# Ledger of designs, part 24: VHH binders against Tectonic-like complex member Mks1 (Mks1)

Target 1, 127 residues: Tectonic-like complex member Mks1 (Mks1), of Drosophila melanogaster (Fruit fly) (q9vym3r434to560)
Amino acid sequence: KRVSLLLELQEGQNFENPNIHVRYYLKAPANTFYEGTPGVDTMQGATATCRNAGDWRSAHLGHCWQVTLLLEEQHHPADLLHLYFEVISIDSWQRERCEGYAHYAIPLTSALPTDSIRLQCIRPLGN
Short names: E, the ipSAE of ESMFold2; O, the ipSAE of OpenDDE; V2, 0.75 times the mean of E and O plus 0.25 times the DockQ between their complexes.

## First folded at step 25 (VHH; framework vhh_8pnl_2)

Design ge (from q6 with D32N; at its last look DockQ between E and O 0.75; V2 from the best seeds 0.00; counts 0 for: pae E 10.3 > 2)
Fold by ESMFold2, look of step 25:
Structure ge (fold): chain B 127 residues (1-127), chain A 118 residues (1-118)
Amino acid sequence: as target 1 above (127 residues)
Amino acid sequence: QGQLVESGGGLVQPGGSLRLSCADAGFTRSINAMAWYRQAPGKERELVATISWDSSTYYADFVKGRFTISRDNAKSTLYLQMNSLKPEDTAMYYCAASWGDYDSFDYWGQGTRVTVSA
């Protein structure tokens, strides 16, 4: 069975620091294989940097991509595709700072919402 | 709480050169843009040059290619190289930093004096 996901990172909101971009990583469950073009990795990547975001304003990202997965017959319906996000700011000294992390899990065998999903970011300890 | 500290001002002959420095002394907040401003006696403070986090620059028309804004990210230091100095460049020069829009600066140094005199 083949499942195609069309994904979009639309915006980040309510971050103190400007110049935001998002790094993402997708982790597929067991008995699931990524189907892609050699040299192109859709299971991880980063958005472009949104300038002048900050002061609790919206960072408009608009990053779209597609992931195609092959589900083997051994696939367990309760297994999930995990999406991990790291929100990064860059300052005028070119220093990158981690603004927070977010996580979302989706099932691959049921209908998914087509509306926007809002994720809360968590800042790591000692950052 | 961070601070912007200017240095490098002084007395120089017309046609001479001077390089101003602005150090980020313990400043930790993310900054979108930095700038040099100047204020001559009896005049309003005016923008000289701006540099953004992506290295794009802007220069006031009166600079006419004589000044260059730059930075050393490893040292968190902003520079203004001033060449072909004229008596009209005599002013107090300020380093500024913006968290917001490029035409609104939130943080200011105390200034360094530049005097161009025969």
Scores: ipSAE 0.005, ipTM 0.302, lowest interface PAE 10.3, mean pLDDT 75
Fold by OpenDDE, look of step 25:
Structure ge (fold): chain B 127 residues (1-127), chain A 118 residues (1-118)
Amino acid sequence: as target 1 above (127 residues)
Amino acid sequence: QGQLVESGGGLVQPGGSLRLSCADAGFTRSINAMAWYRQAPGKERELVATISWDSSTYYADFVKGRFTISRDNAKSTLYLQMNSLKPEDTAMYYCAASWGDYDSFDYWGQGTRVTVSA
């Protein structure tokens, strides 16, 4: 069974520091393969660095990519695709700071959500 | 919090050169842009040059290629190389840093005085 997902990171908001980019990592269920193009890894990546502006500290990411998974026919509906995000800021000295982490799990069914989802970004202690 | 500390100012003759330094004494927040400003006696503070995190630069019209803004990331130091100095360049020069709006600076040094006189 082939499942193709078009994913988009739209924006981040209310971060402490400017110049935000997001790194992402996708974890597929066991016995799942992903269709790749040579030189292109669709299961991990990063957005461009975006300026944060104003009091809202909003970063407009506009990062879109497609993931195609090959699942077994006996795939269990409870198996989820996990999306992990790390939000990183960069300063003028090229120092990177972690602004937080987010997570989302997607059911690999034919009825995929089409609406935008807002994720909570959690900053680790000591950061 | 952090602190900006300027140095390198002094007395020079017209046509001379100076290099100003601004040391970043360790901000906890990300700085997305830095700038040099100056204020001459009896005049308003004015922008001299800016450098953003991506190394893009801007210079005021009066600079006309005479000044160069740069940075050393390893030393967390901002520089302003000033060549072909003129008496009208006499001013207190301030270092500034922004962590928000790229055109708004949030942190300021105490300044270093530049005097250009024959």
Scores: ipSAE 0.618, ipTM 0.841, lowest interface PAE 0.8, mean pLDDT 90
ESMFold2 (binder alone), look of step 25: mean pLDDT 78; pTM 0.791

Design gf (from q6 with S30H; at its last look DockQ between E and O 0.30; V2 from the best seeds 0.00; counts 0 for: pae E 15.2 > 2)
Fold by OpenDDE, look of step 25:
Formats: structure tokens, sequence, C-alpha cells
Structure gf (fold): chain B 127 residues (1-127), chain A 118 residues (1-118)
């Protein structure tokens, strides 16, 4: 069974620091393969860096990519595709700071969500 | 908490040169711009030069190509190379850092004194 997902990182908001980019990592269910263009890894990547402006502190990411998964016929509907996000800022000295992490799990069914979702970004302790 | 620490000030003769340094010690927040200010005795503090995150620079009119503002990311240090110094350049020189607003500075060092005298 082939499942194709068009994913988009739209916007990040209310981070402590500007100059934000997001790294993402996708974890597919067991016994799942993914298709991609040679040289292009669709299961991980990063957005362009966006400098937040003013008090709004909004990062417009506008990052889209497609993921195609090959699932076994006996695939369980309860199996989920996990999306992990790391939000990173870069200061004027080129030092990277972790602004937080987010997670989302997508059911790999025929009825995929079409609406945008807002994820909570959790900042690790000590950072 | 972060701190800006200036150094490199001293006594020089007219026409001499100095290089001021400003060390960024421990700031974890993004800095949008850094600047050098100076304050002469009995005068108001005035802007000398700025350098933005994108490395764009600005110089006050009195600089006239004599000073150069720069930064070393590896050392987290801001510099002001001052050449062709004049007695009117005598002042306390301050390092400043801005977060958010390029036209306002949120963090200041304690300053380093520059004296130009024959």
Amino acid sequence: as target 1 above (127 residues)
Amino acid sequence: QGQLVESGGGLVQPGGSLRLSCADAGFTRHIDAMAWYRQAPGKERELVATISWDSSTYYADFVKGRFTISRDNAKSTLYLQMNSLKPEDTAMYYCAASWGDYDSFDYWGQGTRVTVSA
C-alpha cells in the first residue's frame, strides 16, 4: 500500500530569540519503506532560516515536502507516522540555541487531516 | 547572565592608533546589532559606529574613515580599530548590544577610557 503525504511547516511563533529554523525528523511505522528522489531525504530536513521581526516574533517558514510510504498490506490502522521538530535560533556569534521541541503523530489512513494544526513547542530544562 | 567587557583603551598621541575590544561573556540571547558609543567629559554620549547581524555597518560623521568596527564570531568579540586619533576623540568608549530594536541598545559595558594628548 502506498501512502503519499504533502507536509508543510507554515509558521513558528513566540520564540525567545529570532533567526529561527526548524529541523524535522520523521519516524515511520515498523516494516515501512519510503520512496524519494535520489539524493533527497524526505524523512528528515530543515527549513530556511527566518528572522523574526518586532514584538510579534513570528517565523514564516513556508516549507513543503512530500513523503511517500510503502506499507505492508497487513498494516495496522493504529500505526502512526511520527513527526519530530527541533526549533533552533542562531545568534549574532553564530551560536545555535534550542528554542524547543514539538511532536505530532499522523494516522496513515485514507482519511488524512487537511486542516492546519498548532503544536506546542516545549523548551528543555536548562536551555 | 551575559556581560560586555571593554578593553584596549589608553593614552596615545595625536595621529596614533588604538584597537578597542568588547568581549561578549555569556549572552545566550540573539543580538541584532552591536555598537560603540563614546562620552567625552561634559558632553552627552554619542554613537560612534554600529554593526548589524548581517554585518552591515554605520559610522558617525566625525569618524571620516578613521575607525573600523568589526567582529570575530569565534571569539565572540567586537572591535573598534581607531586610526589617526585626535584630541577630540578623548572619551570613555562603551560597547553596546541590541536585542529586537536596532536603534535601541539593551546591554552596556562599563567602558574603556581613551585619551589622546600630545
Scores: ipSAE 0.222, ipTM 0.694, lowest interface PAE 1.6, mean pLDDT 88
Fold by ESMFold2, look of step 25:
Structure gf (fold): chain B 127 residues (1-127), chain A 118 residues (1-118)
Amino acid sequence: as target 1 above (127 residues)
Amino acid sequence: QGQLVESGGGLVQPGGSLRLSCADAGFTRHIDAMAWYRQAPGKERELVATISWDSSTYYADFVKGRFTISRDNAKSTLYLQMNSLKPEDTAMYYCAASWGDYDSFDYWGQGTRVTVSA
């Protein structure tokens, strides 16, 4: 069984620092295989940097990508695809700083919502 | 005193070299671009070089490969390496910085004097 996901990171909100982008990592569940073109990795990546998004303004990302997974016969619907996000800012001194982390899990065997999902970031204590 | 502090100016012979420094002295904003400007007596202030947050650089045509702009992010310091100096390079040199707008510089230093003469 093949599952194709069209994913979009639309925006990030309420971050202190400007020039943000989002790095993402998808972790496939057991009994699945990533199906991709050689040299192309859709299970991880990063958005473009949105300038002037700081001072608690919205960063408009609009990053779209597609992931295709092959589900083995042993795949169980309770085994979820995990999506991990890091929100990163860049300052004028080229320093990267993690603004927050987010996580979302989805089932591969049921219909996905058509509405946007809002995730709350967890900011590191020693930021 | 300004938010940017220049240093490294002085008197040099033609053909000599100087390295100007500009220290960040209290920015609470993200700085998008930084630049060096100069102003000779009786002339308008003119752009020498810029460096953007992504390390893209631009040099005025009169530089002709003699100057190099650079940045040390760990020290929060902007540099201008000036080689093959000529008497026409004599000027006050200013460090400038902008927030969110490449062609509008919001912060300026007090300047450091460079004099090129025999």
Scores: ipSAE 0.000, ipTM 0.165, lowest interface PAE 15.2, mean pLDDT 73
ESMFold2 (binder alone), look of step 25: mean pLDDT 77; pTM 0.790

## First folded at step 26 (VHH; framework vhh_8pnl_2)

Design ha (from ge with A97K; at its last look DockQ between E and O 0.11; V2 from the best seeds 0.00; counts 0 for: pae E 12.5 > 2, unsure alone 62.9 < 65, placed apart)
Fold by OpenDDE, look of step 26:
Parts: C-alpha cells; structure tokens; sequence
Structure ha (fold): chain B 127 residues (1-127), chain A 118 residues (1-118)
C-alpha cells in the first residue's frame, strides 16, 4: 500500500522569544518504507528561522514537504505515523534554545485529515 | 532518516577497556535521551546505560561502576567508556535514541561487537 502525505508547518504562536524555527522528526509504523532521494530526508527536517510578530506573536513558517510511505500488506489501521516537533529559538549570540515540543499522530488510512490542526507546545521541566 | 553509527568495538582481554562511540547523523535535539543496549548471543537485548537531556544517567545493575555513558552535543556523539571488562560483557552493543527524555527508544544503530576473551 502506497500512502502519500503532503504536510505543512504553517504557523507558531505565542512564543516569547523571536527567531524561531521548528525541527520535525517522523516515526513510521514497523515494516514501513519511505520513499526518498539522495540527499533528501523526508522523515526529518527543519523550517527556516522566522521572527514572531504581532499580537499573537505569530511566526509564519510556511514549510511544506511530502512523505511517501510503503506499507506492507500486514499493516494494521491502528498503526500511526508519529510526528514530533521541536520549537527552537536562536538568541542574539546564535545560541539555540528549546522552546518546547509537540506531537501528532496520523492514521495511515484512505481518509486522511485535510484540515489544519493546532498542537500544544510543551516545554520540558528545566528548560 | 537519521542514522546512528556505532564504533569502537573489538576484542579485548578480561580487565581491559574499550570506548564505544555513537555518531548521530540526525539533527541534535535538546530534549532527547540516549542509551546503550547490548545483546549477547542467545540472550535478549538489555539496557546498559541511559543519559537524559539534563545529563542525568542511569546504569544497569551489572555495570557496577565499570562503565560511563556520556555525550558530546557539539560532536553529536554518544560514548560508552567500558573499563574492567568481563567475558560476560561480550555482546553486540547498540546505540539508541529517543525523541524526548523518556525511556522509550525508537531509533537504533546497527551495533558494534564487543568480545571479551582471554
């Protein structure tokens, strides 16, 4: 079974620090292959750095990428594609700080979500 | 996809030392936990040591102060200093990475073989 997803990181909001970018990491179900090309990893990446602005401290990320998965015949509908996100800010000294992380799981079915979703970014204790 | 590559394994006599390295080809995350596992022939894979994002460490009971896990974020490398090695330490050693600081590890290297024999 072939499943293609067009994913987009649209916007971050309400982060205190400017100059944020988002790193993402995808975890596919077991026995799943992903289509890739040399030098291009669709299972991880990062957005460009964006300065937040406005009343909501909005960072317009505008990062799109496609993921194509090949699922075995024994694939179970309960198996999900996990998306992990880390929001990182860069200070004036070019030091990276973790602003938090978010997670979302996508069912790899024919009826894929098409609407935008909002994820809560959680900052770990100690950061 | 991010790849973990172990190195440093080899043949050593009992009482000897080895230093294992794990190079992380993926991007570094500030909240990830790393771990060393090992699997001896005919045995299940077992946890050796973990290091969290805050540098806190955990060691299996059999380590007994012989091994030290550390990480160099600048080099994107995980280490396992192994001293006072015993024949019972003979195993394939695997590097593991989690997204967060939890004890669930989702990403693994191919392993490096450690053989302790007189």
Amino acid sequence: as target 1 above (127 residues)
Amino acid sequence: QGQLVESGGGLVQPGGSLRLSCADAGFTRSINAMAWYRQAPGKERELVATISWDSSTYYADFVKGRFTISRDNAKSTLYLQMNSLKPEDTAMYYCAKSWGDYDSFDYWGQGTRVTVSA
Scores: ipSAE 0.017, ipTM 0.268, lowest interface PAE 8.8, mean pLDDT 85
Fold by ESMFold2, look of step 26:
Structure ha (fold): chain B 127 residues (1-127), chain A 118 residues (1-118)
Amino acid sequence: as target 1 above (127 residues)
Amino acid sequence: QGQLVESGGGLVQPGGSLRLSCADAGFTRSINAMAWYRQAPGKERELVATISWDSSTYYADFVKGRFTISRDNAKSTLYLQMNSLKPEDTAMYYCAKSWGDYDSFDYWGQGTRVTVSA
């Protein structure tokens, strides 16, 4: 069985530092694998950098992509696709800082919400 | 082999405690998960505990609440607090870290030995 997901990172809110982009990583559950074109990796990537996102402003990311997964017969519906997000700022010295992490898990065998989902980020200690 | 260095192992009596440390010379802010594994002589390496980038933890069933995984991002250090140690906990303990893939860990330390004997 084939599952295609259309994903969008719409915006990030309430970050202190400017020049924000989001890195994302998708981890498929057991008994699945992704279909990819050589040289293209849809299971991970990054948005473009949004300037002027700091000082608690909203960063409008608007990053869309599509992931296609093949579910093997052994796939268990309780095994979830995990989506990990890392919010990164870049300072004027071109040094990256992690502003926060977020995680969301979805089933591959049931209808998915069509509304926007809001994830609260966890900031690393000391950063 | 990896850039991780474990410490804190040693000889301890049953019922005792140890705290293992894993220093990471690399930049840990980009790490999605860290873990402790152990390997007793003649056995395969087995997972002890993981800590995710969101601070969620997972423990193997044999831990039974005796161990606590934690990390200090300011010091780039992973810890394993081991309490109520049993002789069956005797093993080499390894730390590991991964970027974005929980079913494989990309970097491993050389290990620290823990021996629990009367």
Scores: ipSAE 0.000, ipTM 0.163, lowest interface PAE 12.5, mean pLDDT 70
ESMFold2 (binder alone), look of step 26: mean pLDDT 77; pTM 0.789

Design hb (from q6 with A97V; at its last read DockQ between E and O 0.50; V2 from the best seeds 0.00; counts 0 for: pae E 5.5 > 2)
Fold by OpenDDE, fold request of step 28:
Structure hb (fold): chain B 127 residues (1-127), chain A 118 residues (1-118)
Amino acid sequence: as target 1 above (127 residues)
Amino acid sequence: QGQLVESGGGLVQPGGSLRLSCADAGFTRSIDAMAWYRQAPGKERELVATISWDSSTYYADFVKGRFTISRDNAKSTLYLQMNSLKPEDTAMYYCAVSWGDYDSFDYWGQGTRVTVSA
C-alpha cells in the first residue's frame, strides 16, 4: 500500500524569542518503507528560520514537504505516523534555545485529514 | 541582569586605527542584532554599524569602508575595527543590542571614548 502525505508547517505562536526554526522527525510504523530521493530525507528536516518571531509574534514557517510511505497490505489501521517537532530559536551569538516540543500522530488510513491542525508546544522547565 | 562593556577607545592620530570591543557580560535573553553607535560632543547619537544574528551587516554612509563590525561568538564579544580614522570620528562609541522588538535597539553600554587628533 502506497500512502503519500503532503505536509506543511504553517505557523507558530507565542514564542518568547525571535529567529525561530522547527526541526521535525517522523517515525513510521514497523515494517514501513519510505520512498527516498537522492540527497533528500523526507523523514526528518528543518524549516527556514523565521525572523522576528519573538515578542509574541507569529512565526510564519511556510515549510512544505511530501512523504511517501510503503506499507504492508496487512497494515493495521491503528498504526500511526508520528511527527515530532522541536522549536528552536537562535540569537546573535549563535546560541540556540529550545522553545518547545510538539507531537502529532497521523492515522495512515485512506481518509487523511485535510484541515489544519493546531498542536500544543510544550517548553521544558528550566529553559 | 546583563551588561555591555565597551573598551578599546583612546587617542590616535589621523589615519590611525583602533579596535573597539563590546563584551556581553551575561544576557540571558536572545539577542537579535548588535550595533555600534557614536555621539560626538554637541551632536546627536548616530548609528555606525549593525550586525544581525545571520551576520548581515549595515554601515553608515560616513564609514566609507573604513570600519568593520564583527563578533566572536565564543567570547560573546562585538568588535569595531576602525581604520583610516579622521578627526570627525572623535566621539563616544556605544555598543547596543536588540531583542528583536520592532527592529529597535534596547540596551546600551556605557561607551568608550575615541579621540582622533594630530
Scores: ipSAE 0.708, ipTM 0.896, lowest interface PAE 0.6, mean pLDDT 92
Fold by ESMFold2, last read:
Structure hb (fold): chain B 127 residues (1-127), chain A 118 residues (1-118)
Amino acid sequence: as target 1 above (127 residues)
Amino acid sequence: QGQLVESGGGLVQPGGSLRLSCADAGFTRSIDAMAWYRQAPGKERELVATISWDSSTYYADFVKGRFTISRDNAKSTLYLQMNSLKPEDTAMYYCAVSWGDYDSFDYWGQGTRVTVSA
């Protein structure tokens, strides 16, 4: 079975530091293959860095990409596509700081919502 | 919670040069941008130069060509190279940092005095 996902990282909100970008990593179930262009890895990547977006420290990312997965058999209804996100800030000394982590799991055998999803980040050390 | 320490000011003759330094001591928040400001007696504080997280620089029109802002990331130090100094450049020079999205500078050093006269 072929499942195509169109994914968009729209924005991040309420982080202490400006100049953020998001790194993402997708983890597919064991009996899953992805289809892609050579030299392009749709299962991980990073957004461009967003500087000072909006009044509420909102970072408008607008990063879109597509993942196509080839599923062999659906005898495992708990098969999930895991999405891991790391929010990174970069300062004037070129130091990276992790602002938070987020995780979302998508069941590959059921219909997905079409509305935006808001994830709460877990910070390594709260500031 | 952290401190900016300016140095390198002093008395210099017209046409002379000075290099100002600003060391970052212990800030825990990521710095979005850094700047040099100055304030002459009886005047409002004015922007001299900025350098942002992506190395973009800006210079006030009255200063362009004579001053150069730079940084050394390994030393966490901001510099202002001041050449061809004029009596009008006499002022307290302040290092400032911004944490915020509004391009507001949130923290300032105590300043270093530059006097151009002889």
Scores: ipSAE 0.109, ipTM 0.561, lowest interface PAE 5.5, mean pLDDT 76
ESMFold2, look of step 26: ipSAE 0.099; ipTM 0.551
ESMFold2 (binder alone), look of step 26: mean pLDDT 77; pTM 0.776
OpenDDE, look of step 26: ipSAE 0.181; ipTM 0.642
ESMFold2, look of step 27: ipSAE 0.013; ipTM 0.469
ESMFold2 (binder alone), look of step 27: mean pLDDT 77; pTM 0.778
OpenDDE, look of step 27: ipSAE 0.253; ipTM 0.659
ESMFold2, fold request of step 28: ipSAE 0.000, 0.012, 0.000; ipTM 0.051, 0.471, 0.362
ESMFold2 (binder alone), fold request of step 28: mean pLDDT 77, 77, 77; pTM 0.779, 0.780, 0.778
OpenDDE, fold request of step 28: ipSAE 0.291, 0.264; ipTM 0.670, 0.658
ESMFold2, last read: ipSAE 0.023, 0.000; ipTM 0.479, 0.319
ESMFold2 (binder alone), last read: mean pLDDT 77, 77, 77; pTM 0.780, 0.781, 0.783
OpenDDE, last read: ipSAE 0.266, 0.173, 0.246; ipTM 0.675, 0.602, 0.659

Design hc (from q6 with A97R; at its last look DockQ between E and O 0.01; V2 from the best seeds 0.00; counts 0 for: pae E 12.7 > 2, unsure alone 61.0 < 65, placed apart)
Fold by OpenDDE, look of step 26:
Structure hc (fold): chain B 127 residues (1-127), chain A 118 residues (1-118)
Amino acid sequence: as target 1 above (127 residues)
Amino acid sequence: QGQLVESGGGLVQPGGSLRLSCADAGFTRSIDAMAWYRQAPGKERELVATISWDSSTYYADFVKGRFTISRDNAKSTLYLQMNSLKPEDTAMYYCARSWGDYDSFDYWGQGTRVTVSA
């Protein structure tokens, strides 16, 4: 079974530090392969750094990428594609800070959601 | 309309004092810098004072120790204590807030008018 996902990180909001970029890591279900090109890993990456601005301190990320998964025929609908996000800020002193983490799980069914979703970014304790 | 709201302006005699306040609904205890600017009639807006996240301050040359900028994070309020006021200090005073640790200021209040006259 072939499943293609077009994913987009649109924006981050309400972070207290100005320069934001997001790193992402995708974890596919067991016995799943993904298509890629040499030198391109679609299962992990990072957005460009964007300066937060505006009323909601929004960082417009505008980062799109495609993931194509090859699932075995015995694939269970309960198997999910996990998306992990790390929001990182860089201050004027070039210090990187972890602003938090977010997670989303996508069912790999034929009826994939098309609407945008908002994820809660949770700041780790001690950071 | 603005997120920043100035108050405390008014008419005062030379040598008098005023305390300006800036209420900030979006005030953060993070790395935002705050500033006071002023604009006199027929003149360009000029920086009066700044206070950074680490409480370091900067004052324009014309301040000469007469003004004090401070912030109360608990009250989400910026202050400008103005002493020994001069007629030349007559202006609309604006508070401003940076986003992040940048030196530029992105948010502005509507201003409060200060008039120093005998």
Scores: ipSAE 0.000, ipTM 0.233, lowest interface PAE 12.4, mean pLDDT 85
Fold by ESMFold2, look of step 26:
Structure hc (fold): chain B 127 residues (1-127), chain A 118 residues (1-118)
Amino acid sequence: as target 1 above (127 residues)
Amino acid sequence: QGQLVESGGGLVQPGGSLRLSCADAGFTRSIDAMAWYRQAPGKERELVATISWDSSTYYADFVKGRFTISRDNAKSTLYLQMNSLKPEDTAMYYCARSWGDYDSFDYWGQGTRVTVSA
């Protein structure tokens, strides 16, 4: 079957450094294929850079994209689309610093939530 | 942006072993895919091996079974263990990385030379 997902990265909150953007990478389950759009890679990308000020303020990202997957009839019900996020700050000298990583798994056989999902970031090992 | 620095190349006898290292100074990212490429004199650069964020690996047919790619994310270091080296393996070996997948390696090192000669 065909599954279309409309995804939005809405906000990043409480990061130490300003000027953040989010890089994302999606990993499909075994025995799935995705439909490519010419000139567009929907399985990875990055948001525009947005200001984040202080631990209580939000960086508004507003990045939307769509992924279409082709599932084989023999796939396992526990097959998940994995979403990996890397939050990056960029200083005025264009030096990148990883602020944290996040992960979310989407079950492809169930209805998706209609409200926002909040993810907690984990700092990289060694940083 | 970050710099990739290869090391560990040198002269080795056929049948010998070398271990190449690639350090990514200044930034550690656990999601990056990394790869080794090589270029022999007068030939096109060719993929040797890749490793993804989850340690999944791919090896080119010409080196499969003899080389092992690995990474240590805590040290931001990529390795290539090369065993049973042949004169055909003589080349400049390059480290590369990309964000999150294998399709667009966007950071390259300057290379380390491997020479296999009796």
Scores: ipSAE 0.000, ipTM 0.142, lowest interface PAE 12.7, mean pLDDT 66
ESMFold2 (binder alone), look of step 26: mean pLDDT 76; pTM 0.781

Design hd (from ge with S55Y; at its last look DockQ between E and O 0.01; V2 from the best seeds 0.00; counts 0 for: pae E 16.2 > 2, placed apart)
Fold by ESMFold2, look of step 26:
Structure hd (fold): chain B 127 residues (1-127), chain A 118 residues (1-118)
Amino acid sequence: as target 1 above (127 residues)
Amino acid sequence: QGQLVESGGGLVQPGGSLRLSCADAGFTRSINAMAWYRQAPGKERELVATISWDYSTYYADFVKGRFTISRDNAKSTLYLQMNSLKPEDTAMYYCAASWGDYDSFDYWGQGTRVTVSA
């Protein structure tokens, strides 16, 4: 079976720092195949940097991409596609800082909502 | 700094049930992934189940619908309902917590012992 996902990172909210971009990584469940074009990796990437996100404003990212997965017969419907996000700010000295991360898990066999999904960003624990 | 505290273990007959609890003292309620692991004597620690902050779950194959993981974010408590227990379920059960990756857990509890025997 073939599942195509159209994904959009629309915006980030409630960050102090002004220059925000998001790095993402998708982890496919067992018994699936990534279907892609050579030289194009849709299972990970990063958005462009939004330069006007500071002061708790919305960072409008507008990053869209498509992922196609082939499900084998042995795929269990309860096995989920995991989406990991890391929010990165860039300060006035061009230094990157992690503002937090988010995670979302979706089933590949169920209908997904047509409305936007909001994810809560959690700040990682330090050393 | 925080710590994880397990409870609810004990001795039970085959076919019986136990409910394990894990309190996340000192952590924020929004830590992403939590999990139950177990380790039988002389064996490697193995994953039992995971649950994310949004209540998404994953179960190891050996669970086969017998165990249910849940969490109450308001009480900062993780649960494992264990039904239809078998002697091979005998182990130390550990609570674990992590950020954003199910194969790397930062925090572990001391464990609670579950013994299933006649």
Scores: ipSAE 0.000, ipTM 0.109, lowest interface PAE 16.2, mean pLDDT 70
Fold by OpenDDE, look of step 26:
Structure hd (fold): chain B 127 residues (1-127), chain A 118 residues (1-118)
Amino acid sequence: as target 1 above (127 residues)
Amino acid sequence: QGQLVESGGGLVQPGGSLRLSCADAGFTRSINAMAWYRQAPGKERELVATISWDYSTYYADFVKGRFTISRDNAKSTLYLQMNSLKPEDTAMYYCAASWGDYDSFDYWGQGTRVTVSA
């Protein structure tokens, strides 16, 4: 079974620190393969750094990529594609700071959602 | 609750040079821009120069290529190299940092005094 997903990181909001970029990592179900081209890993990546400014300190990310998964026929609907996000800010000293993490799980069914979703970004304790 | 500490001010003759330093004592927030301001006696505080996180710089019109703003990331220190100083440059010089909008600065040092006199 072949499943293609077009994913987009649209924006981040309400971060207290500017210059935001997001790193992402995708974890597919067991016995799943993904299509790729040499030099391109669609299962992980990062957005460009976006200057946070204005109301709500909104960061417009506009990062879109496609993931194509090859699932076995015995694939269970309960098996999910996990998306992990890390939000990172860069300061004037070129230091990277972790602003928080977010997670989303996508069911790999024929009826994939098309609407945008908002994820809660949680800052780790101690940071 | 970070702190900015300026140094390097002093008395210099016209045409002389000074290098101001601003030490970042540590901020919990991500500073996206830093700046030098100055305030002469009886005058309002005015912007001298800014440097953003991407190293873009801005200089006030009166600088005329005489001053250079720079930073040392390893030392977390902001600098203002001032050459060809004039009596009109006499002022208290302040270091400032911004964590929000680039047009406003949120943190200030206590200042270092620069006096240019023959």
Scores: ipSAE 0.250, ipTM 0.690, lowest interface PAE 1.6, mean pLDDT 88
ESMFold2 (binder alone), look of step 26: mean pLDDT 78; pTM 0.794

